# VHH binders against c4kar8, part 11

Target 1, 263 residues: c4kar8
Amino acid sequence: MAELSTPSPASPAPLDGGRGDELEKFTLRGARQILQLLQDLITHRGLITAHTGGGHSFMTAVLKVDEERGRVVLDPSPDPQANRRALAAPRLTCVTQLDGIRIQFPLVGLGEGQDKGRPALFAPLPAEMLRLQRREFYRLQVPLAHELSCLLKAEDLARKPVEVSARVIDIGAGGVAVVVPTGAAEFVIGGTLPACRLALPDGEPIELDLEVRNLNRQTQRNGTEQLRVGLRFAALPRAADTRIQRYIFKTERALNAKARGGL

## First folded at step 11 (VHH)

Design r28
Fold by OpenDDE, second read of step 12:
Structure r28 (fold): chain B 263 residues (1-263), chain A 125 residues (1-125)
Amino acid sequence: as target 1 above (263 residues)
Amino acid sequence: QVQLVESGGGMVQPGGSLRLSCAASGFTFSSYAMSWVRRAPGKGPEWVSTISGSGGDTSYADSVKGRFTISRDNAKNTLYLQMNSLKPEDTALYYCAKESDFYGDDIYDSPFDLWGQGTQVTVSS
């Protein structure tokens, strides 16, 4: 009778996406601490972004904590499709902020039901919650009128090389956020896009390597989905850095002047 | 201190109007797009409107398009939401939110990195 060793439940993937042991000091695992933090989120009416995987997310909030049943109650999305994705996801990664501190926690075993006759999502209490102070990176919101774009060298679903012209929505010293059409390419977080071209208004495009740092799928007003991609400058020549900084400074100045009624 | 403070909520009859305000402090207000998000009981947070840092670009949810107008006064560090032709379904807690940077060290983003406590809007006969 071979004792079928029940596979030890796979330790939930680390909240830090592989940042390792350095984040352990910021991770809460005490039941009381977790309950208190969840209660604080309720008290402060925290808006939570729940990631369902594949770059999809929806906004939610903690409605209540049920200590007796050991569960958290969340608001459902007003989007039925988001709720379906949430329920189908093996894990939600919830992200929020309280008093300038980033809070991240996983939820597993999500179900739907009713709380006091209203639709709600239910999950067991998180086993851990990460509290991390955000590093503030300044990013300029790029005016739509500037039509700033980045030519991305990426791959499609078949791993065929494709070039995608993406609109730049924000830019900083460290990278850019872009919007790409849905299905235009496949992106992997941590992946490198080599020899991309960032178009600035002041001259020829800048050739640079980009690293995918974040993915977010959003539904537009017209019901179409768009993919936002956060990109880090992997290798930025000094001359390019200077141009980017100049653009940011010039644009900020112009925006501030306009805001003051000067333009 | 970095904060957003909403005001202007209240009770109004269907067809009525309200103007919400959001006072921003502790950051360069004009450098960031700002949004309104609302949360109703039994309905999770819903995006309502966004305005660019310069105020030149605006967007609205279909549910409020033609009725609501987002605006900002960067000299006053204030965001506004003019709500006209209010309906009972507009009843919600309305949050002012700062749009976040999309790229960073984190693999999980949030569309907003700062929001206020909200102001309650109730539309009822």
Scores: ipSAE 0.836, ipTM 0.939, lowest interface PAE 0.6, mean pLDDT 86
Fold by OpenDDE, fold request of step 16:
Structure r28 (fold): chain B 263 residues (1-263), chain A 125 residues (1-125)
Amino acid sequence: as target 1 above (263 residues)
Amino acid sequence: QVQLVESGGGMVQPGGSLRLSCAASGFTFSSYAMSWVRRAPGKGPEWVSTISGSGGDTSYADSVKGRFTISRDNAKNTLYLQMNSLKPEDTALYYCAKESDFYGDDIYDSPFDLWGQGTQVTVSS
């Protein structure tokens, strides 16, 4: 009778996405600390973004901490598809903030049920919680009227090259966030998009290389899925940097003038 | 202190109207897009509306389009939500939320980095 060694549950993937030992000092592993932090999230009505993988996420909140059963209770998504993705995911990565501190924690073994007769999600208590002070990188929210776009050179599901015109929603010195139509292309975090073209209002498009840093897929109530892609400038010529900075400055000035009632 | 404080919630009958307010402090209010999010028991948080920092751009969830209007007064550091033709389904805790800046170096983001304690809206006959 060979004792089938139950494979030790694979240690949850590190929260840092490979940032290694540098984040260890910011990682809570104590049971009491974790419980307290979760309770604080309840007390402060923390809004949590739960990432289910593949660029998908939904908003949730901690409803309850059950210390006796060693579990956390979360709000389900109003989107049934998001809940299905969550339940199918091997891991949720939950992100929130408390008092200006970014909090990130994994949940594994998600299940659905009822809490006090209402739909809820259940998971074992997280084994670790990461607390990070936010590094503020200013991003200009691009006015819709400016119609900034970025032509992305990406690949589809079949790895066929595709060009996607994406709307730029924010821009900073270090990168852009864009909205991409669902199914237009596949993106991989850490992947490079070469020879993309950023269109600014003041002249010819800027050719630049972009690195995918973030994916956020949201399902709208109308069933339309929107993918937000965070892109870092991987290679930016000095002239391009100057143009981007000029645009940001000019736009900020205009927005501030408008906000003051000048326009 | 960086803070958002919601007000204006209450109980109304179906078809009624409410105007929510959110007072912002501790940051440059006009520099950030602001949103309303609502949370109802058993439904989880739901995005309602967003307005750009300048107030020039607005967006709404389909469920509230034509009924709700988001606005802001940057001189007063105040966000508003005019809610008309209220329905029982609109019953929720309504949060004012500041949209987060994109960091560009994090694989996991949150759409909001600041929110208030919320104001309760109850629509019932």
Scores: ipSAE 0.854, ipTM 0.945, lowest interface PAE 0.5, mean pLDDT 86
Fold by OpenDDE, fold request of step 16:
Structure r28 (fold): chain B 263 residues (1-263), chain A 125 residues (1-125)
Amino acid sequence: as target 1 above (263 residues)
Amino acid sequence: QVQLVESGGGMVQPGGSLRLSCAASGFTFSSYAMSWVRRAPGKGPEWVSTISGSGGDTSYADSVKGRFTISRDNAKNTLYLQMNSLKPEDTALYYCAKESDFYGDDIYDSPFDLWGQGTQVTVSS
């Protein structure tokens, strides 16, 4: 009787996307610091986006920190399906912002219950909280008028190669965020998309490899779902990097000029 | 300082009306879509409405369609929510929220990157 070694549950993907060493300086692990930050989120009525995996997320907020029990209490989603996903998820990745600082933290062991007679979600206190200043991870929001696009070489559900033209919504030195129609392709965090083509206004498209780093499913105004994909430049030639930086600089300058009433 | 400040909340009877305002400062207001989100006791934050930077496009949650109207005055850096035919179910803390301009690559994104302290709306007989 060959003991079918139950595959060890895949260790949850690190919060840092493999940049552990670089992000360590921004990671809080002290119990007091974590408690204080969570309390600050309560005080400032922080809106939290909780990611449940598979590109799904819902909005929540911290209701209470129970120090004695070592638990955080969250608002449940008004969507029962989101709550089911949350409870089924091995981990929630919570994202918010406080005083211009982006905060990210994992919650594991989520349960449902009641707080003061009202539905609530419960989890043990996070073991760590990541604090990132936006200025250190700046991405330019691409003006709609620029119509930047990225041709993604991806796979469908059947693992058949597909090409998807995706709108670029933000761009930085390290990558792009794009919007794709739901169902156009399947994306896996950590997956590589080879030989993609980024279209910039100043010339021919740039061929590059992209790594999927983030997935976010959003419902559009018209009720249709769109998938936002965060992509890292996996292999970027120096010439391409220069072009991207030039575009960002030029666009920022134009936006600033407009903001000052110059355009 | 980058901030959003909501106002205009209060207590009203069912069927009543309120107009919320949100004053924006510290960023180019017209460059960003803005939203209203509400948080009711026992319920998580709920999206209410969004308006594009130019004000040309608007969207609403089904629960408020036909009753609420989002608008903006970019010259005044102000977002508005006209709420008519209010119901007890509309009782919540209402937040003004700025659409995020960052979706990240190594970190998970959020639809909003800035919000105010909220203004309380209570609909009760």
Scores: ipSAE 0.853, ipTM 0.946, lowest interface PAE 0.5, mean pLDDT 87
Fold by ESMFold2, fold request of step 16:
Structure r28 (fold): chain B 263 residues (1-263), chain A 125 residues (1-125)
Amino acid sequence: as target 1 above (263 residues)
Amino acid sequence: QVQLVESGGGMVQPGGSLRLSCAASGFTFSSYAMSWVRRAPGKGPEWVSTISGSGGDTSYADSVKGRFTISRDNAKNTLYLQMNSLKPEDTALYYCAKESDFYGDDIYDSPFDLWGQGTQVTVSS
């Protein structure tokens, strides 16, 4: 398989996918704050996804903080290949979500060893941790009756142009998530889909560029495989932004009135 | 309150059975895939099983296929794990976990955004 979209180990990514300047205000750099946040992850038994690059990741947890040696201790993966990738990676990007808060931090200089006779991974304490309140990135779950769709202009596996009409399952100020049949097109994280068309109920479809941010494969009951694609609005015109926000507001208002009032 | 609460753990002999439950509150349970994850002594978290929001699609780690059955009751907002033919290596703290909401800005995925405190399963003579 082609790995053209995957970051190379020699070119470390910013803390959160090239959004480092936008997210600086959510980045903790104080040693006290970092230690407390790591302790919170230990206390809550946080399930952490550790990204090793090349589209590979594994689940881990923070076992403890060794303050005397200035390092964090992680569970190794049960998969030996994941551990080898982690040790070879220039950095490990750890992510988790706790109570609607995204926590993300880099670990560099990962090593292997023992902690109290148990295998473990060790790294110096991170110099920074992202703590992002997800409420400002809210996503409305689109009611099925609204039949929101997005026409994606992508390429198939043979690099030929295809247009895919995808159902929008959620929408927020910064993007949408859609579902498509697996194999309908080639989607690459970080790739741009130019001149897509988002169909809102009121008015003409919005033409916009989309950036692929996440992919999740799933299988439907009838055996059909589909792909959930997370898409970011790139260069969103102000008029388009206003229409999207209006849709979200009106839909939330209508849903809340139904839930509270009855007919 | 948005929470997941696991129960049904305990001590059992090898070859025995247990049924774990996970009570969900504060979100639309049927809209999300749900998973069981376990953490054995000396091992990191290990995915065990996933069930789709509708309950129609299930998947299992190779180590538990044929022995464990995931299910859900969307009317009761409850996730289940039936564990049969238990082995000492199944000893672990078992968590239920909710599929993450999707934020189009994240390139580093986190498949779960909510989990419980877990319920201990101990398989020993």
Scores: ipSAE 0.355, ipTM 0.775, lowest interface PAE 3.4, mean pLDDT 81

Design r28
Fold by ESMFold2, fold request of step 16:
Structure r28 (fold): chain B 263 residues (1-263), chain A 125 residues (1-125)
Amino acid sequence: as target 1 above (263 residues)
Amino acid sequence: QVQLVESGGGMVQPGGSLRLSCAASGFTFSSYAMSWVRRAPGKGPEWVSTISGSGGDTSYADSVKGRFTISRDNAKNTLYLQMNSLKPEDTALYYCAKESDFYGDDIYDSPFDLWGQGTQVTVSS
């Protein structure tokens, strides 16, 4: 893990059926709320990842808020190239997590200057900040012992229908990530896989439509190669959502119990 | 409570050595990659080193490669940084950081979701 390399964004769409406005209820727009949240980041010395585009990012922190001038002051990177990319970027996307809360905010109009004789980056206060509770963004890493699986209805390389039983490696409120052998099926980003079946331990499998959001090659510990497929839930019924959330909750409790008992 | 607590900092002459420790509590330590990050006076945070959850994979910033060694003891929930051949440029507040829980590829990542208060390392004659 390095400051200069971050994964590129896989998809612009939200996990919850493409409803970008679903994030609105988690978006702070009040000036007082924004100032308070920025102050919390200062107080806790929040480590912020600032994304400059093109897969580049750097670490920073909010040094201060200048309320009178309506500006935030950020640490420059020790890497001069990262600073140049930040100043050239039309938008800086800042992301951090504090106390189980994901915080994301845009900065535009970034400039360079000095604060108390030290180099610093300046920007107008953000007009909005996204504040997500853990449940809204969290993906549980599925324990191997659970052998959670999802039956995918896809097409092979010859465009013939195939069913692939894929191991679920993570699961959250908006989707799953699965692994399949390389070449088991042809997956197209943005494609829909109808009537897939997610097998949870408590009851019958859930039938759901999935949308392919990303594809990544992975090498397993034993050297075999497989394809990681990121899948979004389409229109998730409340009953299915409840079962998924209960599975996540029970599994987290079980993992915490093992951690305490393993000491 | 979920926390990281660093220790082992101090004042050392150039060429000296220090060993930093980071005690973890409140989460399954062995499930996460851990990193050391430092912040020198008047400068922003700088990544130093990362170690995988198992301890089998390590990586280092070029500025410390060959001089610093990251390690972990999963039975003791403790992360370490052995720092040798210290230079004045290594003077900084050092803190450990926990790899973020997995969030998926469709959202910009935030590589860390927990860090400690840090331990001061000062390299001076």
Scores: ipSAE 0.339, ipTM 0.760, lowest interface PAE 3.6, mean pLDDT 82
Fold by ESMFold2, fold request of step 16:
Structure r28 (fold): chain B 263 residues (1-263), chain A 125 residues (1-125)
Amino acid sequence: as target 1 above (263 residues)
Amino acid sequence: QVQLVESGGGMVQPGGSLRLSCAASGFTFSSYAMSWVRRAPGKGPEWVSTISGSGGDTSYADSVKGRFTISRDNAKNTLYLQMNSLKPEDTALYYCAKESDFYGDDIYDSPFDLWGQGTQVTVSS
């Protein structure tokens, strides 16, 4: 097996998470495209999460676009502390989804004011907007016949190490969703599960670190409870990423072929 | 077709009641937590209430506790908000919203990935 080099601990994380070049092809920079997308958010009353840094965010919406002044107008938060953080932040990272498309854009130079007698936040129009279509964040529903599993290194209620073989129900470029019996282990949102092993059908299992992103209890048709665990890939090596993307692509093509030929 | 359609809004005097409905289509409704969010003109969105996919767990904003009740009927793919003892400050456009699917490569979360057009609730004397 190939030996991976150990990383140095000395440097801060890349400003764009190390993915800026890969995302450039999904970045809109045309003024008309940007204005149309912002107008779509206004028309659909899009709910936007605005991130101010340090793990803080607030809900907002685009109230209007002022093309003559080159500004967007946002709703202020009902929480005054969130508004103060937003006004102090050097950059506001706005994220939302509209019709299954993930939209992300920066706002800089946020100011406070009034719009027709109502409090509002103002910022220059973004110079770019990231638009990810479904296939860029697609999550494959894993066929049962593939028996895809992920060995999770977790803890029990007594905080002792346990290994749980979890069935993978969905897989995408950024993570997996798995199910486990309720009580098989304790999971904490934000927790890291190091050295887990994802078993793909076409090779040796992939060792990867996972971060717990969400937990949902679900009742199966037979009345038993299971836990759906949403897991993010952390620091995924490029070779592992390539294998996962190949699996998704090959499996989707096979499923589409069976759907057309399976009468 | 994936969508959420709200209904049941209207004009009500203070102290009155309304029941909002949200019809879901195009996704497995029972798999997701659902929320009500409201937006008054010129004000930002405000979370109102959330119910788990099974319906077993509910939570409410302090401003509506004891007056509003969230519920769901998974057989009908419908979310409800019973609003009692309505006040003028409850005047807003009310949306239902679906919990986001996992997207594990994000450093920025987005708690909702689908919402409706909203239904207007106006509480006035």
Scores: ipSAE 0.265, ipTM 0.699, lowest interface PAE 4.0, mean pLDDT 81
Fold by OpenDDE, look of step 13:
Structure r28 (fold): chain B 263 residues (1-263), chain A 125 residues (1-125)
Amino acid sequence: as target 1 above (263 residues)
Amino acid sequence: QVQLVESGGGMVQPGGSLRLSCAASGFTFSSYAMSWVRRAPGKGPEWVSTISGSGGDTSYADSVKGRFTISRDNAKNTLYLQMNSLKPEDTALYYCAKESDFYGDDIYDSPFDLWGQGTQVTVSS
């Protein structure tokens, strides 16, 4: 009788292998903390985006936490195809927010079934949950009136150096998101753009190195395609950091004042 | 405080109408596209409609097209969803959601970065 060695549950893949040690301080691994956070998501009726890979995602929510069975119950997608992709995926990356804090957690071992006679998705409890606190990862939406721009030094399809002026759509202590015209340059996630120039309203542009972290192609309703690029500050001088922080603070204050009916 | 607060839900008979409202605070409302999302038990969340920041562009799920109308009053920081010809299948918790403009340094994103607690819509005979 060969004891079928139950394959040791594969250690859940790290949430973001690229940010390694920096994210550890924001990662919850305690069972109680994880359960509490999941319960909080239920209580607050949190909408969750579950990424299945290949650029596909669907919206879900935590229906309940089954502590006895050590599993989380999720709402299925109304799209059967999305559910098929989810079940076929080796891992779901779930993203949501609570009280302005970004929450990210992996789910592995997804299955389908019924909860109280209703279709549901089931997964073992996540081994870790990432909570990104506002201070370090907060991004300010740049008002259109400010017209922040970033001159990107990139390459075209032929690997020829090109300079692209990109509109900054959000900015934080860690980086910027920009909009680039489609076809203006080629970007590779993980690639570095050296000696770029971030234009702030308060003075001369800041020269800095940027790392491409995200690419999102969006077709606008008018049929125009725009590329949104998430960029991390690879190396930011202290003086530049101070300027960026000052800009963010000042802008936030102004926006809040306006929102409160202030001038 | 940055928040969205939905209202206007209730019980209505098939063929009836409801108007949902969403009050926004704590951010520049007009700068963001806004959406309605609904969550029905056993079906999960589904997108319903989106309106651009200016209000000039709107989109609808096929299931609600011709019946629902999304609008906004930027002066009042309020999003609306006019729902006509309601069907039992429209029964759901309706969320007001702010479309995310955060593309940050994370490869994983959410289409929305803010939503309310939702308002319940029940269509029943």
Scores: ipSAE 0.616, ipTM 0.857, lowest interface PAE 0.8, mean pLDDT 85

Design r38
Fold by OpenDDE, look of step 13:
Structure r38 (fold): chain B 263 residues (1-263), chain A 125 residues (1-125)
Amino acid sequence: as target 1 above (263 residues)
Amino acid sequence: QVQLVESGGGMVQPGGSLRLSCAASGFTFSSYAMSWVRRAPGKGPEWVSTISGSGGDTSYADSVKGRFTISRDNAKNTLYLQMNSLKPEDTALYYCAKESEFYGDDIYDSPFDYWGQGTQVTVSS
């Protein structure tokens, strides 16, 4: 009787969108740490966005952690269709924040059931949780009044070079997120946009290379579709880095001062 | 530090009204869209309403359209939710949530980056 070696559950795919080495130091894999963080999410009533793939997501929350069974219990979506998608998904990517720290973790093996007579979703405890603590991954939301822009050198559908002026919505030491008009250019994740120009309030635009890391099409409430592009600084001169950091610091201070009623 | 503190919840009879408030601090309130989210027992969080930073744009879940009104006073850093014609199905913990404009390069999007502890609304005869 050949003991069918139950295939060791495939290690969940890494959380990293291609920055594996850089994110490793921010990834928790310790069982105790994971349990604590999940408990913290419960305590703080964390609103979690669970991504099921295909651009679909739903909001959930951790109801409890079952240590004995090694599982996490989640609220189901009020939308039955979302629950169906969740159960059909090979993996949920859960995203939330706690105390300003972005948290991301995968869940695999999702099932449905009941907890204390109420509908619930169940999954094995995540094998890892990403917790972004360092400032280098922090993104400052750019105040509308600053009107930061980035001139993107991209290509259209015909691969003709085009320049697109994009509004910067957030900025960090590692990159920017921008909004571009739909149809203005074609972007490919992993693609490099060379010799772009980031406009800061303190002087001449910074020339830099950008790597497309993420794309998200969002329909605004007014029905207008916008494309959000996550861009990484592919090559940033030291002087430029200093300017960006200075801008972020100055802006944060100003925002905090204003929030405190000081301005 | 960003803080959101909800208030105004309570018990009300069907058909009644409540007005929720959310006091915001620690950020430039007018620069961000704000939302109400509710969580009922046995149900995950449900989006209720959103208002733009300027207050010029509002949106509502179908379940609350015509009954709820979201508003804000940017001078007071306060978000409001006027709830009329309340139904038992509206019973939930109501959260004030700050919409996130964060779009990370290697991180999935989340619509909210901060929320309060919530205020309980119970609609019961």
Scores: ipSAE 0.813, ipTM 0.930, lowest interface PAE 0.6, mean pLDDT 86

